# Miniprotein binders against q9h3h3: the designs that were tried, part 21

Target 1, 235 residues: q9h3h3
Amino acid sequence: EDGFTAEHLAAEAMAADMDPWLVFDARTTPATELDAWLAKYPPSQVTRYGDPGSPNSEPVGWIAVYGQGYSPNSGDVQGLQAAWEALQTSGRPITPGTLRQLAITHHVLSGKWLMHLAPGFKLDHAWAGIARAVVEGQLQVAKVSPRAKEGGRQVICVYTDDFTDRLGVLEADSAIRAAGIKCLLTYKPDVYTYLGIYRANRWHLCPTLYESRFQLGGSARGSRVLDRANNVELT

## First folded at step 17 (miniprotein)

Design yG3
Fold by OpenDDE base, fold request of step 22:
Structure yG3 (fold): chain B 235 residues (1-235), chain A 85 residues (1-85)
Amino acid sequence: as target 1 above (235 residues)
Amino acid sequence: SPYMIRWKIRMLLRFADLLLERAEELKKEGSDPEEAKELLEFVQYLLRMAIELAEKLGNEDLLKRAQELIDRAQKLLEKLRELES
């Protein structure tokens, strides 16, 4: 993907973040209602702008599921952004290590596994598996993009609370694989999103930290996880 | 916070400007007018969000910039529609 494509997708994601969400919150809603909710709002049918005939009449940015242990805490995003602006003006070199330290300093440590799927049964089935894993406590929080008018791929995001916790990231990968997901996964820290750092950026920073590929009969985890920064396999 | 709102507005405006430029390029290249129109509709969507936030913040400068970009987008849309008629 070129720089324009990356920024376009980022703009779409930002707009989606600002629009209303369809949320199943396991903290306040019984788990027994999940199936009905999934049936009511299958992501392949929910439309981004509330098209006629869709389950939603108003725009929907994301469809999300919150686990019982989920607590919205994004850290000091304002402080992070201020520090980033100061860093840019300083002329000091910017490296992945720099961003990691900024994230740690401001406690902006969330990250997400991403998967892209075409609209349809496979997407809805994948989402149902992820949603169930969240409600059952195997995952903390996940969201999926609604269907676009063009019928392009939809994205499922599965969050972890700390991208610096390698074990936690790997555990989430394992839970995703256990839910039946076999496609390619990429892991991105949220710090890059908050700072507007996308693919093909002028600092040559790669926002993808990990890549997971499904492996039949290989590891106990059922996947191979690559550290993109160091180009080493972790599993 | 006001700071976070300003950050969001600036980001929206940056994206809108980038996408508007791309739409202009598509027009110049003689690309499918429909692609450019769709892009411009999204630009307007972003800018409406920016306007709403700017109004909430009471920032006249950001509001003015957003309005200027909307006007440019609308003008380009009108030109594209005329080419199709």
Scores: ipSAE 0.712, ipTM 0.912, lowest interface PAE 0.6, mean pLDDT 91
Fold by OpenDDE base, look of step 19:
Structure yG3 (fold): chain B 235 residues (1-235), chain A 85 residues (1-85)
Amino acid sequence: as target 1 above (235 residues)
Amino acid sequence: SPYMIRWKIRMLLRFADLLLERAEELKKEGSDPEEAKELLEFVQYLLRMAIELAEKLGNEDLLKRAQELIDRAQKLLEKLRELES
């Protein structure tokens, strides 16, 4: 993806974040209602802008499921952004390590595994598996993009609390694989989004920290996870 | 927070400006008008969000900037529609 494409996608994501969400909150809704909710709002049929005949009449930015242990905490995003602006004006070199330290300092540590799937049964099935994993407590929170007008790929995001916690990131990967997901996964910290750092940025920073590839008959995790920054396999 | 609202507005305006420029380039290149139109519709969508936030914040400068971009987008849309007629 070129720089323009990356920024366009970022704009779409931002707009989606600001639009209403369809949420299943396991903290307030019985788990027994999940199947009915999934049937009512299959991601492949929920439309971004509420097209006629879709389950939603109004725009939907995301479809999300919150687990019992979910607690939203974005850290000090304002402080992070201020520090980032100061850093840019300082002329100091900017590295992935710099961003990691900024994230730690300001406690902006959330990240997510991403998977892209074409609309259809496979997507809905994958989402159902993830949603169950969240409700069962194997994952904390996940969201999926609704169907776009163009019918392009939809994205499922599975969040972790701390992108610096390698074990936590790997555990989430394992849970995703256990849910039956076999496609390529990429892991991206939210700090890059908060700072407006996308693909093909002028600092040559890669927002993707990890890649997970499914491996049949492999490790207990069922995947091979690559540390992109160090080009080292973690599993 | 007011800061976060301002940040969101600035980002929306940045994206809108970028996408608007792309739409203008598409037009100049003689690309499919439909692609440019879809892009411009999304630009307007972003800018409406920016306007709502700017109004909430009471920031007249940001509101003015958003309105200027909307006007540019609308003018470009009109030109594209004229080319199709």
Scores: ipSAE 0.731, ipTM 0.913, lowest interface PAE 0.6, mean pLDDT 91
Fold by ESMFold2, look of step 17:
Structure yG3 (fold): chain B 235 residues (1-235), chain A 85 residues (1-85)
Amino acid sequence: as target 1 above (235 residues)
Amino acid sequence: SPYMIRWKIRMLLRFADLLLERAEELKKEGSDPEEAKELLEFVQYLLRMAIELAEKLGNEDLLKRAQELIDRAQKLLEKLRELES
């Protein structure tokens, strides 16, 4: 049921993407308003479908913060998807290198660090720290899932603009850790999402490119970062 | 773009079909009917999104496919409700 679970979660994410979002946009909203916004919409209390007693009366797919320098650029997603279809019918091998090349060719280079946290104070505190880092310019864009059911874990996604730029990905990891985040982080390039490639896929591709574990006295950033494809530590 | 809207509809239909098949399996196994009902409610949510997009795009074939899946999900929900009665 590991494959079913991955596709069920992907379906939930797609539905969330398509529902309305609650957005703090630093490009149009003064930074002094951030604390009030965070207090109004804590991710542990905003409900996915607008349950009675929640701050929202309508469905919310994501709660998001856009930084001052946010410049949305998904790249050539349509060309990527067309090339992917052609590749599958070509008989050529499908490997992580093939996906990397498709992403580069079509400029679909964004990716995200992910963390999963139970609802409550720790989640709200972590989100607030990430949101402040975005508004202050240490991070570009982040989002957090609302509460879908009691006891379920929620996800914070912190985006970077180029998964092939390892220094940039590691700088984002450092900024996340500087915000006080100590839990496991995993990094997923957006190319996998746009191609519908999830865990337990037929090609045995691993959508997680990097893992970051917080360690005191480790690297200068306090993280140990592992490249999952090559089983090589980057830090 | 129309290509991206069509892609979204196809993905919604794929997910709805997979989740609906799982709900049918749960009913056949005699498993907890609440789990199957929750899946079917989510299936209907996905399909309403697909219907809205298909109507916006003007694509009658995709609309018909979504409507067929919603009918199938509703029939299964009715059967699960009868078991509880």
Scores: ipSAE 0.771, ipTM 0.924, lowest interface PAE 0.6, mean pLDDT 89
Fold by OpenDDE base, fold request of step 22:
Structure yG3 (fold): chain B 235 residues (1-235), chain A 85 residues (1-85)
Amino acid sequence: as target 1 above (235 residues)
Amino acid sequence: SPYMIRWKIRMLLRFADLLLERAEELKKEGSDPEEAKELLEFVQYLLRMAIELAEKLGNEDLLKRAQELIDRAQKLLEKLRELES
């Protein structure tokens, strides 16, 4: 993807973040209601802008599931952004290590596995699997983009609390694979999003830290995870 | 916080400006008007969000910038619609 495409997608994501969400919260809603909720709001049918005939009449930014152990904590995003602006003004070199340190300092450590799927049964089935894993406590929180345009892919995001916790990131990958998902996964820390750092940025920072590829007959994990920063396989 | 709101507005305006420029380029190149039109509709969507936030913040300068961009987008959209007729 070129820089324009990356920023366009980022703009769409930002707008989605600001619009209302459809949420299943396992902290307040019995798990037995999940199936009915999934049937009511299949991501392939929920439309971004509330098209006629869709389950939603109003715009929906994301469809999300919160696990019982989910606690919203994005850290000091304001402080992070201020520090980032100051850093840019200083003219000091900016490296992946710089961003990691900023993230740690301001406790902005969340990240997510991303998967892109075409609208349809496969997407809805994948989402159902992820949602179940969240409600059952194997994952903490996940969201999926609604249907936007014809032929467009939808994205499922599965979050982890700490992108610096390699084991936690790998455990989430395993849980996703256990849910039956076999497509390519990429892992991105949220710090890059909060700072407006996307693919093909002027600092040459790569926002993708990990890639997971499904491996048939491989390890119990069922995937190969690549550390993109170091170009090392972790599994 | 007011700071976070300002950050969001600035980001929205940056995206809107970028996408608006792209739409202008598409028009200039004689590309399919539909692509540019869709892009402009999204630009307007972003700018409406920016306007709402600017109003909430009470920041007249940001509001003015957003309004200028939305006017430019609207003007371009109207031109594209005329070409499709």
Scores: ipSAE 0.721, ipTM 0.914, lowest interface PAE 0.6, mean pLDDT 91
Fold by ESMFold2, look of step 19:
Structure yG3 (fold): chain B 235 residues (1-235), chain A 85 residues (1-85)
Amino acid sequence: as target 1 above (235 residues)
Amino acid sequence: SPYMIRWKIRMLLRFADLLLERAEELKKEGSDPEEAKELLEFVQYLLRMAIELAEKLGNEDLLKRAQELIDRAQKLLEKLRELES
């Protein structure tokens, strides 16, 4: 919408990052416990601030599932942020190529596919499918926002290790579609989040690198994936 | 790390300042006070996080800035509540 709307959403995301999370960690928890956990904490019922009647009594920022192969590595985020501050005072131009190079240099390579769904059965079903794909090893890590008081759209984030690895990003898209998800997906590298760069930013940068649109394709679930930077279809 | 904590405080303060300014604009326009009040309550939530981090870091300048903003937010919230009576 406007610039304040984007920064308002970013503020909510930062506050959520800093609040407690509900986590199913497949590295330490048997897969047989997943269905019970999903039933106890559906994202349409877990409330952001612990509303009466919800399964949580205290604030929850995110509901997350970590896969057995998940190895957390944010890279050199401190060095990235310092280099970004220096760049802004240097007078050098700020371009998408500059951001890509900063991310590569500091090994901040992760990114995420995003999907937005209204609260209800469809959201809970989609989340359950993604969570199972993570525990089964087709995806590495995912999170979903809890229900906000106003009942607005919620977001599922599915992470990948390396936004420069196009095949890996496309494989994650395929795994999401195989879980039965048909809505629009957008992909954002984490470098934008760590630098506080949102859609209505002063440099007119576009944080969305890829878009995925569901397409029927014979026996396999398929997508049309567009590279937003070059306006080129990848699939 | 101290650098990451300082960065988080600065981002929280930046967001709080922007949202507080928007709440002040909503009050000036005579808009529905519920929207402004909800925004101010969230501003206070952000600032309590910032204050807690600034205290852990021992950074007096950031703590003072956060305290000034939360005071400003509280004053505006009180004014909005009085107008509804």
Scores: ipSAE 0.726, ipTM 0.914, lowest interface PAE 0.7, mean pLDDT 88

Design yG3
Fold by OpenDDE base, fold request of step 22:
Structure yG3 (fold): chain B 235 residues (1-235), chain A 85 residues (1-85)
Amino acid sequence: as target 1 above (235 residues)
Amino acid sequence: SPYMIRWKIRMLLRFADLLLERAEELKKEGSDPEEAKELLEFVQYLLRMAIELAEKLGNEDLLKRAQELIDRAQKLLEKLRELES
């Protein structure tokens, strides 16, 4: 992806974040209602802008599922952003280590596994698997983008609390694989998004920390996870 | 917080500006007007969000900037529609 494409996608994601979400909250809704909810709002049919004939008449940014243990905590995003602006003004070198330290200092540690799938039954099935894993407590929170342009892929995001916790990141990967997901996964810390750092940025920062590839008959985890920064396999 | 709202507005405006420039380039290059139109519609969507936030914040400068961009987008969209007629 070139810089323009990355920023365009970021703009779409930002707009989606600001629009209303369709949410199943396991903290307030019985798990027995999940199947009906999934049937009512299949991601392949929910449209981004509420197209005629879709389950939604109004714009929907994301479809999300919150687990029982989910607690919204994004850390000190404001402080992070202020520190980032100050850092840029200082002219000090900016490295991945710098961003990591900023994230730690301001407790902005969330990250997500990302998977891109074409609209259709496979997407809906994948989402259903993830949603069940969330409701069952194997995952904390996940979201999926609604259907947009024809031929466009939809993205499922599965969050972890701490991108610096390798074990937690790997556990989420395992849970995703256990849910039947076999496609390529990439892991991105949210700190890069909060700071507007995308692919092909002037600091040469890579927002993708990990890559997971499915492996049949391999490790108990069912995947190989690559540390992109160090080019080392973690599994 | 007001700070976060300002940050969001600035980001929306940055994205809008970038996409608007891209649409202008597409037009200049004689590319398919439909692609440029789609970009412009999204630009307008972003800018409407920015305007709403700017109004909520009471920031006249950001509101003015958003309005300027949306006017520019609208003019370009009109030009593209004329080319298709």
Scores: ipSAE 0.720, ipTM 0.912, lowest interface PAE 0.6, mean pLDDT 91
Fold by ESMFold2, fold request of step 22:
Structure yG3 (fold): chain B 235 residues (1-235), chain A 85 residues (1-85)
Amino acid sequence: as target 1 above (235 residues)
Amino acid sequence: SPYMIRWKIRMLLRFADLLLERAEELKKEGSDPEEAKELLEFVQYLLRMAIELAEKLGNEDLLKRAQELIDRAQKLLEKLRELES
């Protein structure tokens, strides 16, 4: 994957962020309505631009579920972005520690576990499990991409409040695994997205902080979680 | 906030410019025009979003920049369509 490809994917993600979302909000919608909503809008059938025969007639950027306890807090993104611009003109070296400190200083601490699945029953089943975990309170918020025109892999994102809170990140991983998810998970702090830092960037930063691999009978969480920055296992 | 809207417009313009440059390169290389046309259609999608935000913000400079990029993309699309006829 080269730098142009990473920037192209980032552009697609930004367009999706800005298009309408299909949201099940447990704060305002009874949990008993979740199964009907999931059946109406399976991610393998909801199309990015509202193709004929799909459940949506309008573009959909994301399908999302908000839990009862979801309280959005992006932090000081404006201050983060201003400090980032100043740092770049200062001539000081830019390292993963630099990004971590900026995120902490400006309280931009959220991040997300990512999983990629092909369209079909496996994707829809995985999403349904995640959505139930959110509504039941084991997870706070999740989203899934709609089906692209080309029908490539789709992504489920499960958010956590604080990428520096390893226990909280591991608890989210455990809740994902309890929903029956066995594929590879990668974790990316949101600070990279807000600063426009993608794979193959000019600073050679790696936006993936953690990886989770499912293993049978290995731990109570059912996962082996690796800290990519330090090449050390957390589980 | 107005700052965040302005930041979104600037990012959309940055992406549109990058994708436009790639489409121009593909045309110059004589590559299959379908790839360039798909990029340009997406460029126009990004720029329509940028125009909508710039109008909401009332920022005439950003609106003009987005409109200039849309015109450039449209001219390239028309040239690619002529080559196919």
Scores: ipSAE 0.743, ipTM 0.920, lowest interface PAE 0.6, mean pLDDT 89
Fold by ESMFold2, fold request of step 22:
Structure yG3 (fold): chain B 235 residues (1-235), chain A 85 residues (1-85)
Amino acid sequence: as target 1 above (235 residues)
Amino acid sequence: SPYMIRWKIRMLLRFADLLLERAEELKKEGSDPEEAKELLEFVQYLLRMAIELAEKLGNEDLLKRAQELIDRAQKLLEKLRELES
């Protein structure tokens, strides 16, 4: 069941990736236009397939904001995928270390913090805060899913350049929290997505590298970040 | 690139096959025909994307596989609609 659910969500994400996106690109659009754009395309109102009464008349896969410094570079994805195929036929063990090494070797280093929110004002408010952080340069790029099914949760993804850069990943977590986000965050390297590896996969790999929980705790205030691979709190 | 397009088609087919299999299981159990119909409608969405890419790539094998799956999905949808009457 966990495997089916993960594969179903991955299928929805892939279909969304291939449909049109609504993009605010700070590299070509004045920052003063952001608030009007956010008001026109709240993620709780933009529909996945262009429902009647929606702001959009065509399918929308994602709503995205690109920061001023956004420079897309997926790395050597084709080489990564070829090496992955070779590993699978080799009979060698497939481990988190193997995936990390493939990602490093092929420079497929991007990853993302994810948050899941029910549709409504809370989602729209969270997205607006993230979008402003991106335009202001505290975050690099983010996207949010449109509304697809009544009552279905939606996801905000906040990207980082390099999942092996722990400090950079933690800085993105801090920027998300500074935008007022208090829900659970999970961090997933993109390498797993490019290889088609989701939760409950046949190799028993866990695509979630970090978890972040907002908490006013003991010695430190703010988020508590757990490294899932080493079961170690980083904050 | 042609390699990346082929990879996308194979992933779409993998997902479609898994979702279709689940819809077949739901029908056999006699449970929730609406859930099975929703899955099959999404399966058809995935497969139309796969067919479009396979046609663009000119890959006969992948196109045939996608067409076989969409035919299976359509037949199951028709059976589920019969149960409503």
Scores: ipSAE 0.774, ipTM 0.925, lowest interface PAE 0.6, mean pLDDT 89

## First folded at step 18 (miniprotein)

Design hN46
Fold by OpenDDE base, second read of step 19:
Structure hN46 (fold): chain B 235 residues (1-235), chain A 82 residues (1-82)
Amino acid sequence: as target 1 above (235 residues)
Amino acid sequence: SETIEVTVTEETSPEEVAEEIVKALEEGAEKVRLTAYGREAIERAFEAIIIVAKRLGYRITVTIEKRTEDGKTKTIYTISLE
């Protein structure tokens, strides 16, 4: 995938962010209603544009679950972007450390574990597990993409508040694994998205900071987490 | 630095929007602001930007802003298209 393709997909994802979301908010909705909501809006059946016969008649950008402790805070994204533009103009070297520092300075610290799954039972089951973990307070917030017309993979995003907090990132991985998820997970900071840093970018920055692989009988977490920036397994 | 504003409606094709953007840039606009209201207009705006990026062949920085009820704008995304 060339950089342009990654940017195109990012633009589509951004357009989806602007469409209506199907949200289960645990702050306002009893947890006992989650199962009925999941049954009503299985991600494999919810369509991006509200196709005839889908559970949704209107376009849906994302299906999301908000935990009781969820507080939306995106930080100073404008200041981040201004600093990023200035940095690019300066000709100074841009490193993962530079981006980390920018993120910290502007309090743009959110990140997400990502999993890609084909539409179907496995996706819906995975989403149900994640949604329960969010409602139970093991995770803060998660979203899943609706089914596209082209039948491509759907993505589940599980957010953490601070990508610089390794423990928090690892705890989220553990919670995802405890929910029964066994697929490959990749962790991406939102700052990379906000700055338009995608795969094959001109700075050779890897937008994935961590990878988690499921492991049977190994670590207490049930996974091995690789720090991609340092190429080191986290213990 | 002159910012040119282009309004995107549900009746405006992505190609037409793209042409307006290109024209504005060719006329020396430093920035072009697309204003889109509603889902359909937003989608068309994004499609137009992609068309522009392909046509111009140089780096385009796209800043996505959300207008708040108080009239303030908040930047939510930045994309660099090459």
Scores: ipSAE 0.024, ipTM 0.383, lowest interface PAE 4.9, mean pLDDT 84

Design hN48
Fold by OpenDDE base, second read of step 19:
Structure hN48 (fold): chain B 235 residues (1-235), chain A 82 residues (1-82)
Amino acid sequence: as target 1 above (235 residues)
Amino acid sequence: SETIEVTVTEETSPEEVAEEIVKALEEGAEKVRLTAYGREAIERAWEAIIIVAKRLGYRITVTIEKRTEDGKTKTIYTISLE
């Protein structure tokens, strides 16, 4: 994906954040209702604009599951953006360390594991596994994109509270793998989204901090995680 | 097999920790245990492990354990670094 495509997808994702969400909230809804909710709103059938014959009659931006311990905290995104503009104007070098420091300073620490799957059974099955892991408290929050009219891949996002907490990032990958997910995972901090840092950006920053590949018979975790910043493989 | 313990503090640089790990291994330690308290110390320990892995040029196994307030330890994660 070229920089333009990555930016366009990010803009679409941000626009989807403003539309209504289909949410299962484990804080208010009994876990016993999850299976019925998943059957009612399979991601491969939920449409972005509520097409005729879809489970949803109205537009849906995201399908989400909130765990019992979920607390939304976005930090100071406005302060982050202002500091980022000032930094760009200063002409100072911009590094991954600079972005990390900005994120810490403004408490914008959330990040997500991303997986892209074609619409269908594999997507719905993957989502059901993730949703269960969230409701069981192994993960805090996850969302999946609805089916677009143009088709294409849907994205599942599994969040962690702090992208600087390497252990937490790794624990989330383990939980995703334990849920039966075998596809490629990439980890992206939300700060990179808020600052418009995509593939092929002018600063040559990699927007993906970690990459997880499934491994059969390997470590107890069943994945190899590449730390892209350090170019080190964790197996 | 002797386990060597290295304490990581907020004042210890990752490079210093890495040197202590390498020294312990050169002295014939089969295992090195890093003890880190607090977020900054944990990050420093992690960076030190990365430095060691790069320096040694061979696969190392890292076991991450959580110590509870009652002093019990539980393995949370095991990784291999190449």
Scores: ipSAE 0.194, ipTM 0.672, lowest interface PAE 2.0, mean pLDDT 86

Design hN49
Fold by OpenDDE base, look of step 19:
Structure hN49 (fold): chain B 235 residues (1-235), chain A 82 residues (1-82)
Amino acid sequence: as target 1 above (235 residues)
Amino acid sequence: SETIEVTVTEETSPEEVAEEIVKALEEGAEKVRLTAYGREAIERAYEAIIIVAKRLGYRITVTIEKRTEDGKTKTIYTISLE
């Protein structure tokens, strides 16, 4: 496992959110330009800090594709954080249900399917498949991390609007699988990120709600989705 | 064996729904279908499934589908033990 703590990886992801993004916006750019954009900015070659010989000369936080129906809605993140601090101070038990209720109350409902891939052709091919699915309207928005100087795996994030909508989460899994992605997927709500809840947290909360495993000859989705908290298989 | 149907409302407790599911399974139902209308009922239905899963002590398979009938949208959970 990359020697970086889950906290370090989260801090790096938050720092990357503040740097410039390379964005293909299907709302303003013709779909016919996608292939040229993908060829210009392959994720395996785009570097985090704009290294010499990279497609980018300036730092890049993320490479992203926005679909036609994409509308950024982050909810009340500040109110969420304040309520979380108050809850911690109260000494009340903190459960996955508590976080779900906080998320609903503050309308912080976004979540993402995550896949980790080594830099190279497989990553670029996976990203191209996801980007097409976004532009075609099967997915709303996705992003991929640029290549780090130290190397390591890159992450593709595919977002859904509501982590509490299990059907919507499953539909996104199906679209990812239809794009030819066969690796392990994990689903994480953004509320866990905003509240600094990572692996091995003091509340024993698992930030991964779902796992998707590719299955040959299985369900119409080509995957099995496991509700990790409850040990329920969703199909 | 026949699929047993259970309707979940905003007034139905997850525990009551769970008991109905368990009863249906004990009576030899291969599948139990939960129908829920609205966000609260949809969540209650899934909470009932969680209770059942914990009681059984093994992994259960659940299919989720959305249907629109007579202008009303319903979510259907189908529980299968296989």
Scores: ipSAE 0.441, ipTM 0.809, lowest interface PAE 0.8, mean pLDDT 89

